# Designs tried in a protein design chat: miniprotein binders against q6w4x9r395to579. Part 9

Target 1, 185 residues: q6w4x9r395to579
Amino acid sequence: GHCSLEGGSFVTTFDARPYRFHGTCTYILLQSPQLPEDGALMAVYDKSGVSHSETSLVAVVYLSRQDKIVISQDEVVTNNGEAKWLPYKTRNITVFRQTSTHLQMATSFGLELVVQLRPIFQAYVTVGPQFRGQTRGLCGNFNGDTTDDFTTSMGIAEGTASLFVDSWRAGNCPAALERETDPCS
Below, E stands for the ipSAE of ESMFold2; O stands for the ipSAE of OpenDDE; V2 stands for 0.75 times the mean of E and O plus 0.25 times the DockQ between their complexes.

## First folded at step 16 (miniprotein)

Design pb32
Fold by ESMFold2-Fast, scan of step 16:
Structure pb32 (fold): chain B 185 residues (1-185), chain A 112 residues (1-112)
Amino acid sequence: as target 1 above (185 residues)
Amino acid sequence: DIREEVKKLLEEARKLIEEAKKAGDEEAVWLLEIAVQLLEEALKTGDPERISYALLFLSMALITAAEKLGDPKAVELLEKAQELLRKALEENNPELIKEAIKLIKEAAELLG
């Protein structure tokens, strides 16, 4: 499966469902029992440099019990808060420059990430067949059916992206301050 | 010139993959397969920057193997090659890539 984060706010799930995303928080892109040490891939969004009314990807994070690898729009790669020169490796993960504008994070457990640094910060996630039907997060459930790609963290399939996206916030981002709340809610 | 030298390193890397498979060294197979892919892509473009990135990765893969084998000479050669490659990227100097390739070839021969 292939999932993409493009154009600042567009996402295409592993089952090829496109949607637009607006928010200024860290979001879970991918959780799976196939990821070792409680691993998760996350995306950080913030106000866009092109328009402050839009949001854009500013960093991608891989977090596990052993590693916190952050790949930032400013082309800095850290693990557990320490800046790394590329290429860099741990036991099961390596981060390296593929081209002058692209970084790759390759793993031994079937997850691959390509990050475009310029002209627009974008990310591309690839997972092996062992992940089929075993993913959750903004990239969808990878089951070959797009109708349930907006499955929330509570396991509810939504018809629209807004509730789906909000359910995958990582940590305690204040949703009421980042998004307008319906006055009738 | 550089492309022909990179082709020789690509063949050496492929040979090392087969040896790693026979030895059951899954980490070496994984890293060297990435190196082979990067080298193949770099050869298609002929871009000195892409060649430098591929060679930096190959050097890291070979350092990992050299450290497991306890070969300090191979590690020394590869660390010097990485220094030259980073300098080549900073200065846009392809002559430094040629010097790095010589060191990587010497190290690969010690390890194969």
Scores: ipSAE 0.770, ipTM 0.913, lowest interface PAE 0.9, mean pLDDT 85

Design pb38
Fold by ESMFold2-Fast, scan of step 16:
Structure pb38 (fold): chain B 185 residues (1-185), chain A 112 residues (1-112)
Amino acid sequence: as target 1 above (185 residues)
Amino acid sequence: DIREEVKKLLEEARKLIEEAKKAGDEEAVWLLRIAVELLEEALKTGDPERISYALLFLSMALITAAEKLGDPKAVELLEKAQELLRKALEENNPELIKEAIKLIKEAAELLG
């Protein structure tokens, strides 16, 4: 499966459902039993600076019991708070440059992340077939059914993005504002 | 020709993958497979930045192998190659890529 975080505030789930939201928080992008050491991929959103009502992706975080890898729009990569020169590796994860504008995080457990640094910070998540039906978070449940793509952290399927997104907040942050992208309008 | 020298390193990396498979070294297979994919893509595009990033990754994969084998000379050569590649990127100087390739080849000879 493929999930994308594009254009500052647009998300397309593993089951290809697009939506948009406004939020200033860290959100759970992907949780799965397939991720070792209680791993989770997270997305950080903050004010864009052009409009007070707009928000955009500013960092992507991979967090497990062993690692806290942060890739930020400032082109800094850290692990557990320490800046790392690229290419960088741990036992099961490596972060490296593909081009001057693109980073990749590759893993040995079927998760891949590609980050565009410039001109717009955006991210692309790829998961192997072992993740099918075993994902939770903003990228959806990867079950081939778009009607339950907005399944909250409490297991409730929502029709709109705002309650779905709010349920995946990590930490103490304000609630996201409703702004679902309607393909008809 | 940098592209021809990169093709030779790509072939060497493929051989090292087969050796790592036989040795049951799953980490080496994983890292070298990534290096091969980066080198293949760099050769298709001909982009010197992509070539430099692919070679930086290959150097890291080989450093990992050298450290397991306890070969400090190979590590030293590969670290110097990485310095040259970073300088090549900063200065837009393809001649430094040629120097780095020479060091990577020397290190590979020490490892096998």
Scores: ipSAE 0.748, ipTM 0.904, lowest interface PAE 0.9, mean pLDDT 84

Design pb60
Fold by ESMFold2-Fast, scan of step 16:
Structure pb60 (fold): chain B 185 residues (1-185), chain A 112 residues (1-112)
Amino acid sequence: as target 1 above (185 residues)
Amino acid sequence: DIREEVKKLLEEARKLIEEAKKAGDEEAVWILELAVRLLEEALKTGDPERISYALLFLSMALITAAEKLGDPKAVELLEKAQELLRKALEENNPELIKEAIKLIKEAAELLG
């Protein structure tokens, strides 16, 4: 399964459902019992310098009982608040440059993250088949059915993105607004 | 030239993967297999920058093995290779990549 965070405000779930939102918070992208040490992948959104986006992705965080790895749009990688030279590794996670504009976080447990640093900060999440039907968060539930991809943290399937996104806030932040799509311009 | 030297280095890395498998060192197997895959992908591009990043990763993977074996000479060679690779990326100097490959090969042979 593939989930993408692109163009400042677009998300495509593991089951290929696209949506948009605007918010300034840390959001849970992926929680799963398949992630060791109560691991979770999170996305930080803030006010945007990207043309025609009110907010955009500014950092991706992998948090577990052992590690807090932050990859920021300013090209700084930290773990538990300490800046790291790349390539960097722990026992089960490694972060490195693939190109001058792309970082990768690879893991031994079936999660992979690719981050585009420039020209626009974007993230791509890949999970192995063991995650099927066992994910929750902004990337959806990976069950092969798009009708319940907006399942909130309370277990309710919503028809719109705004309540879904707000339920996955990982901080005390204002409510996200769903962005209208202009099909002509 | 550089392509043939990288191919020899891939052979040494694959030998170390087999040794790590025999030792039951799952961490070393995982990181070395990733290093081999990244270097094979970079080599297909022919891009010196891509090859330099892949070689930096291989150097880190080999340092992990060298530290477990208590081989300070292998660690020293790999750290010097990393310095050369970072300088190669900064200066766009492919000759430094060739020098780094020689040091990585020497370290891999010490570990094998």
Scores: ipSAE 0.756, ipTM 0.902, lowest interface PAE 0.9, mean pLDDT 85

## First folded at step 17 (miniprotein)

Design hb5 (at its last look DockQ between E and O 0.93; V2 from the best seeds 0.83)
Fold by OpenDDE base, look of step 17:
Structure hb5 (fold): chain B 185 residues (1-185), chain A 112 residues (1-112)
Amino acid sequence: as target 1 above (185 residues)
Amino acid sequence: DIREEVKKLLEEARKLIEEAKKAGDEEAVWLLKIAVRLLEKALKTGDPERISYALLFLSMALITVAEKKGDPKAVELLEKAQELLRKALEENNPELIKEAIKLIKEAAELLG
């Protein structure tokens, strides 16, 4: 399964359903029993301009009971708040630079993350086949059915992206918007 | 010739993967496989920058092996190699890459 966060506000689920939203919060991208130590992948969005529609991805976070790995748009990588030199590794996670513009987080448990730093901060999530039907979050449920990708954290299927996205907020943040006032966002 | 030397390291890394498999060192196998892929990709273009990143990763992987085997000399060599590679990236200096390769090769020989 491949999930992408592109163009600042666009998401394509594991089931290849595209959608967009504008929000300034931390959202759960991927949660699964297949991730050890209650692991979860999250995306941090922030304002990139003056309008509410000017939002962009600014960081990706992998959070577990043991690690909090943050990859930010300024190329700083931290674990549990401490800056780490690349390449960096834990027991089952490694973060390294592939190219001048691409970082990668590789794991031994079937999760891969590629982060494009420039010109737009973008993220690409890949999970192994063992994750089929066992994923939750903004990346969807990876079951081959696009019609149920907007399943909320409470297990309710939504028809709009905004309510779906809001249900996966990791904190108390403003509501997400579906309205697109800036076609470049 | 950096490209030729990297090819040699690539072969050595593959051998070390097999040894790690025999030893049951799953972590080493996992890391070295990533290193091999990075090296292979870097060799396709011969880009010194990508080569440097691949070698940095290889060095980290080999440090992991060296620590498990209790070989502080190998660790020292590989840490020095990483320093050279970072400097190479900053200065765009291929000579530093060559020096790093020498150290990595020496370390790999100690671990083989």
Scores: ipSAE 0.869, ipTM 0.944, lowest interface PAE 0.5, mean pLDDT 94
Fold by ESMFold2, look of step 17:
Structure hb5 (fold): chain B 185 residues (1-185), chain A 112 residues (1-112)
Amino acid sequence: as target 1 above (185 residues)
Amino acid sequence: DIREEVKKLLEEARKLIEEAKKAGDEEAVWLLKIAVRLLEKALKTGDPERISYALLFLSMALITVAEKKGDPKAVELLEKAQELLRKALEENNPELIKEAIKLIKEAAELLG
């Protein structure tokens, strides 16, 4: 299963359903019982400075009861607030570079994350087959059916990306906007 | 030749994977397999930067082995190799890669 965050605002789910959104918030990309210690993968979006309404991906966060690993657009990697030299490992997670432009997080529990740092901050999430039908969040539910990939945090399948994305906010932040014009006041 | 020395390290890493399997050291097996894949990809390109990143990872994987075996000299050699590799990347200086490989090879011999 592959989920991608590309072009600053585009998402393609594990079931290959594409959408885009703009919003300034942290969102849950992936929750699953297959992630140890109540783990979740999250994405941080912020204004890009290109236009008033445009936002882009600025960080990816893996959060569990034991770890908070932040991979940011400014190339800083932290765990629980402590900056790390790469390569870095915990018992079941490692973060390293293959090239000057790409970081990778590999795990022993079937989650892999590849982050392109330049020219645009992009992220590629890969999960093993044990995750099939057991994911929630912006990357969808990985059940082979695109009609319910927009399932909200309340378990309701929506027809639009905006309601789906807003339900997965992990904080007090403005609702996502679908259009590229000025935001509402 | 850096490529030839990396091929020798790959052979040693594969031997250490088999030893880790026999010892039931799943973490070492996991990390060393990643290191082997990274080195193989780097060799196909011949890119000194990719080789340096792969060697940094191999050094971390070997530190994990060295700590479990209680070999502080191997840890010291590998940490120094990582310092040289980071410097090689910062300065774009492939000669420092050869020095790091010597240290990694010496550490691998202590662990073998």
Scores: ipSAE 0.726, ipTM 0.900, lowest interface PAE 1.0, mean pLDDT 87
ESMFold2 (binder alone), look of step 17: mean pLDDT 86; pTM 0.862

## First folded at step 22 (miniprotein)

Design cb15 (at its last look DockQ between E and O 0.92; V2 from the best seeds 0.00; counts 0 for: pae E 1.6 > 1.5)
Fold by ESMFold2, look of step 22:
Structure cb15 (fold): chain B 185 residues (1-185), chain A 112 residues (1-112)
Amino acid sequence: as target 1 above (185 residues)
Amino acid sequence: DIREEVKKLLEEARKLIEEAKKAGDEQAVWLLEIAVQLLEEALKTGDPERIAYALLFLAMALITAAEKRGDPKAVELLEKAQELLRKALEENNPELIKEAIKLIKEAAELLG
């Protein structure tokens, strides 16, 4: 199964369902019982232009009870906020560069992430067949049926990407990420 | 030719994978298999930069195995190889890649 985050705003699910959204938040990209220690993959989007409708991917985060790995355009940061030299490893995760513009996170549990850092920050997620039917999040449920890939965090299949995406926000966004404009009175 | 030296190093890495399997060293097997794949892909391109990144990874995989064996000489050689590879990338100096390969081969022989 492949899921991609391209062009700053485009997503293609594990079941090949394409969609586009605009938001300034951290979103759950992938959750699954196949990820050890309650692991989740998250995507961080931020404003990329003068309006809120111009947003792009700025980081990808893997988080579990054991590990926190943040991949952004400039650095890889782990627990305690310290930048790490690559290649980096834990017991079952490794992060390394392929070139000056691409890096990869590989795992022993069937998750792989490739990140293009330049010219545009893009991400490509691959999961093994053991994840079939056992995923949740922006990458969909990986069940072979595109009609229910827009299943919300409450288990409701939606017809629009915006409602689906909003349901997968991971906690509270920073104030600058929640709104582009001044609030109404 | 750097490509021929990398091909020889791949043969040694494959032998070390089999040894790690026999020893039950699952992490070394996993990391070395990734290293072999990265080197094979880098060879297809012929790009010295990709080769250097793949060799950095191989050195990390071998350090992992050397630490479990308790072989501080192999660790020292591999850390020096990583330093040379980082310099090669920073300076765009592929001659330092050749030096690093020599150190990696020496360390692999200590582990084999």
Scores: ipSAE 0.566, ipTM 0.851, lowest interface PAE 1.6, mean pLDDT 84
Fold by OpenDDE base, look of step 22:
Structure cb15 (fold): chain B 185 residues (1-185), chain A 112 residues (1-112)
Amino acid sequence: as target 1 above (185 residues)
Amino acid sequence: DIREEVKKLLEEARKLIEEAKKAGDEQAVWLLEIAVQLLEEALKTGDPERIAYALLFLAMALITAAEKRGDPKAVELLEKAQELLRKALEENNPELIKEAIKLIKEAAELLG
């Protein structure tokens, strides 16, 4: 399964459903029992301009009981608040630079993250087949059905992205704006 | 030729993977396999920068193995190699990459 965060405000789920939102909060991208130590992947969005519609991804966070790995748009990588030199590794996670513009987080448990630093900060999430039907968050449920991707944290299927996205906020932030658009448009 | 030297390191890395498999060192296998992939991709383009990044990862993988084995000499060599590679990237100096490769090779021999 492949989930992408592109163009600052576009998301494509594991089931290949595209949608757009504007928010300035931290959101849960991926939760799954397949992630060890209660792991979760999160995305941090912030204002990139003066209007409400000018929002962008500014960081990606992997949070578990053992680690809090932050990859930010300024190319700083931290774990539990401490800056780390790349390549960096834990027991089952490694963060390294692939190219001048791309970082990667590789894991031994079937999660891969590629972060494009420039010109736009973007993220690409890949999960193994063992994650099928066992994912939650903005990346969807990875069950091959796009119609139920907007399932909230409470298990309610929404028809639009707004309430869906808001349900996956990791903090107390303003409500997100939504627009149904092709991320490639 | 940096490319040729990297090819040699790639072969050594593959050997070390097999040894790690025999030893049951799953972490070493995992990291070295990533290193091999990065090196292979870097060789396709021949980009010194990409090569340097791949070598940094290889060095890290080997450091992990060296630490488990309790080989401080290998660790020292590899840390020095990483330092050289970082400088190479900062200064855009391919000669430093060559020097780093020498150190990595020496360390790999100690671990083989």
Scores: ipSAE 0.763, ipTM 0.897, lowest interface PAE 0.6, mean pLDDT 94
ESMFold2 (binder alone), look of step 22: mean pLDDT 85; pTM 0.847

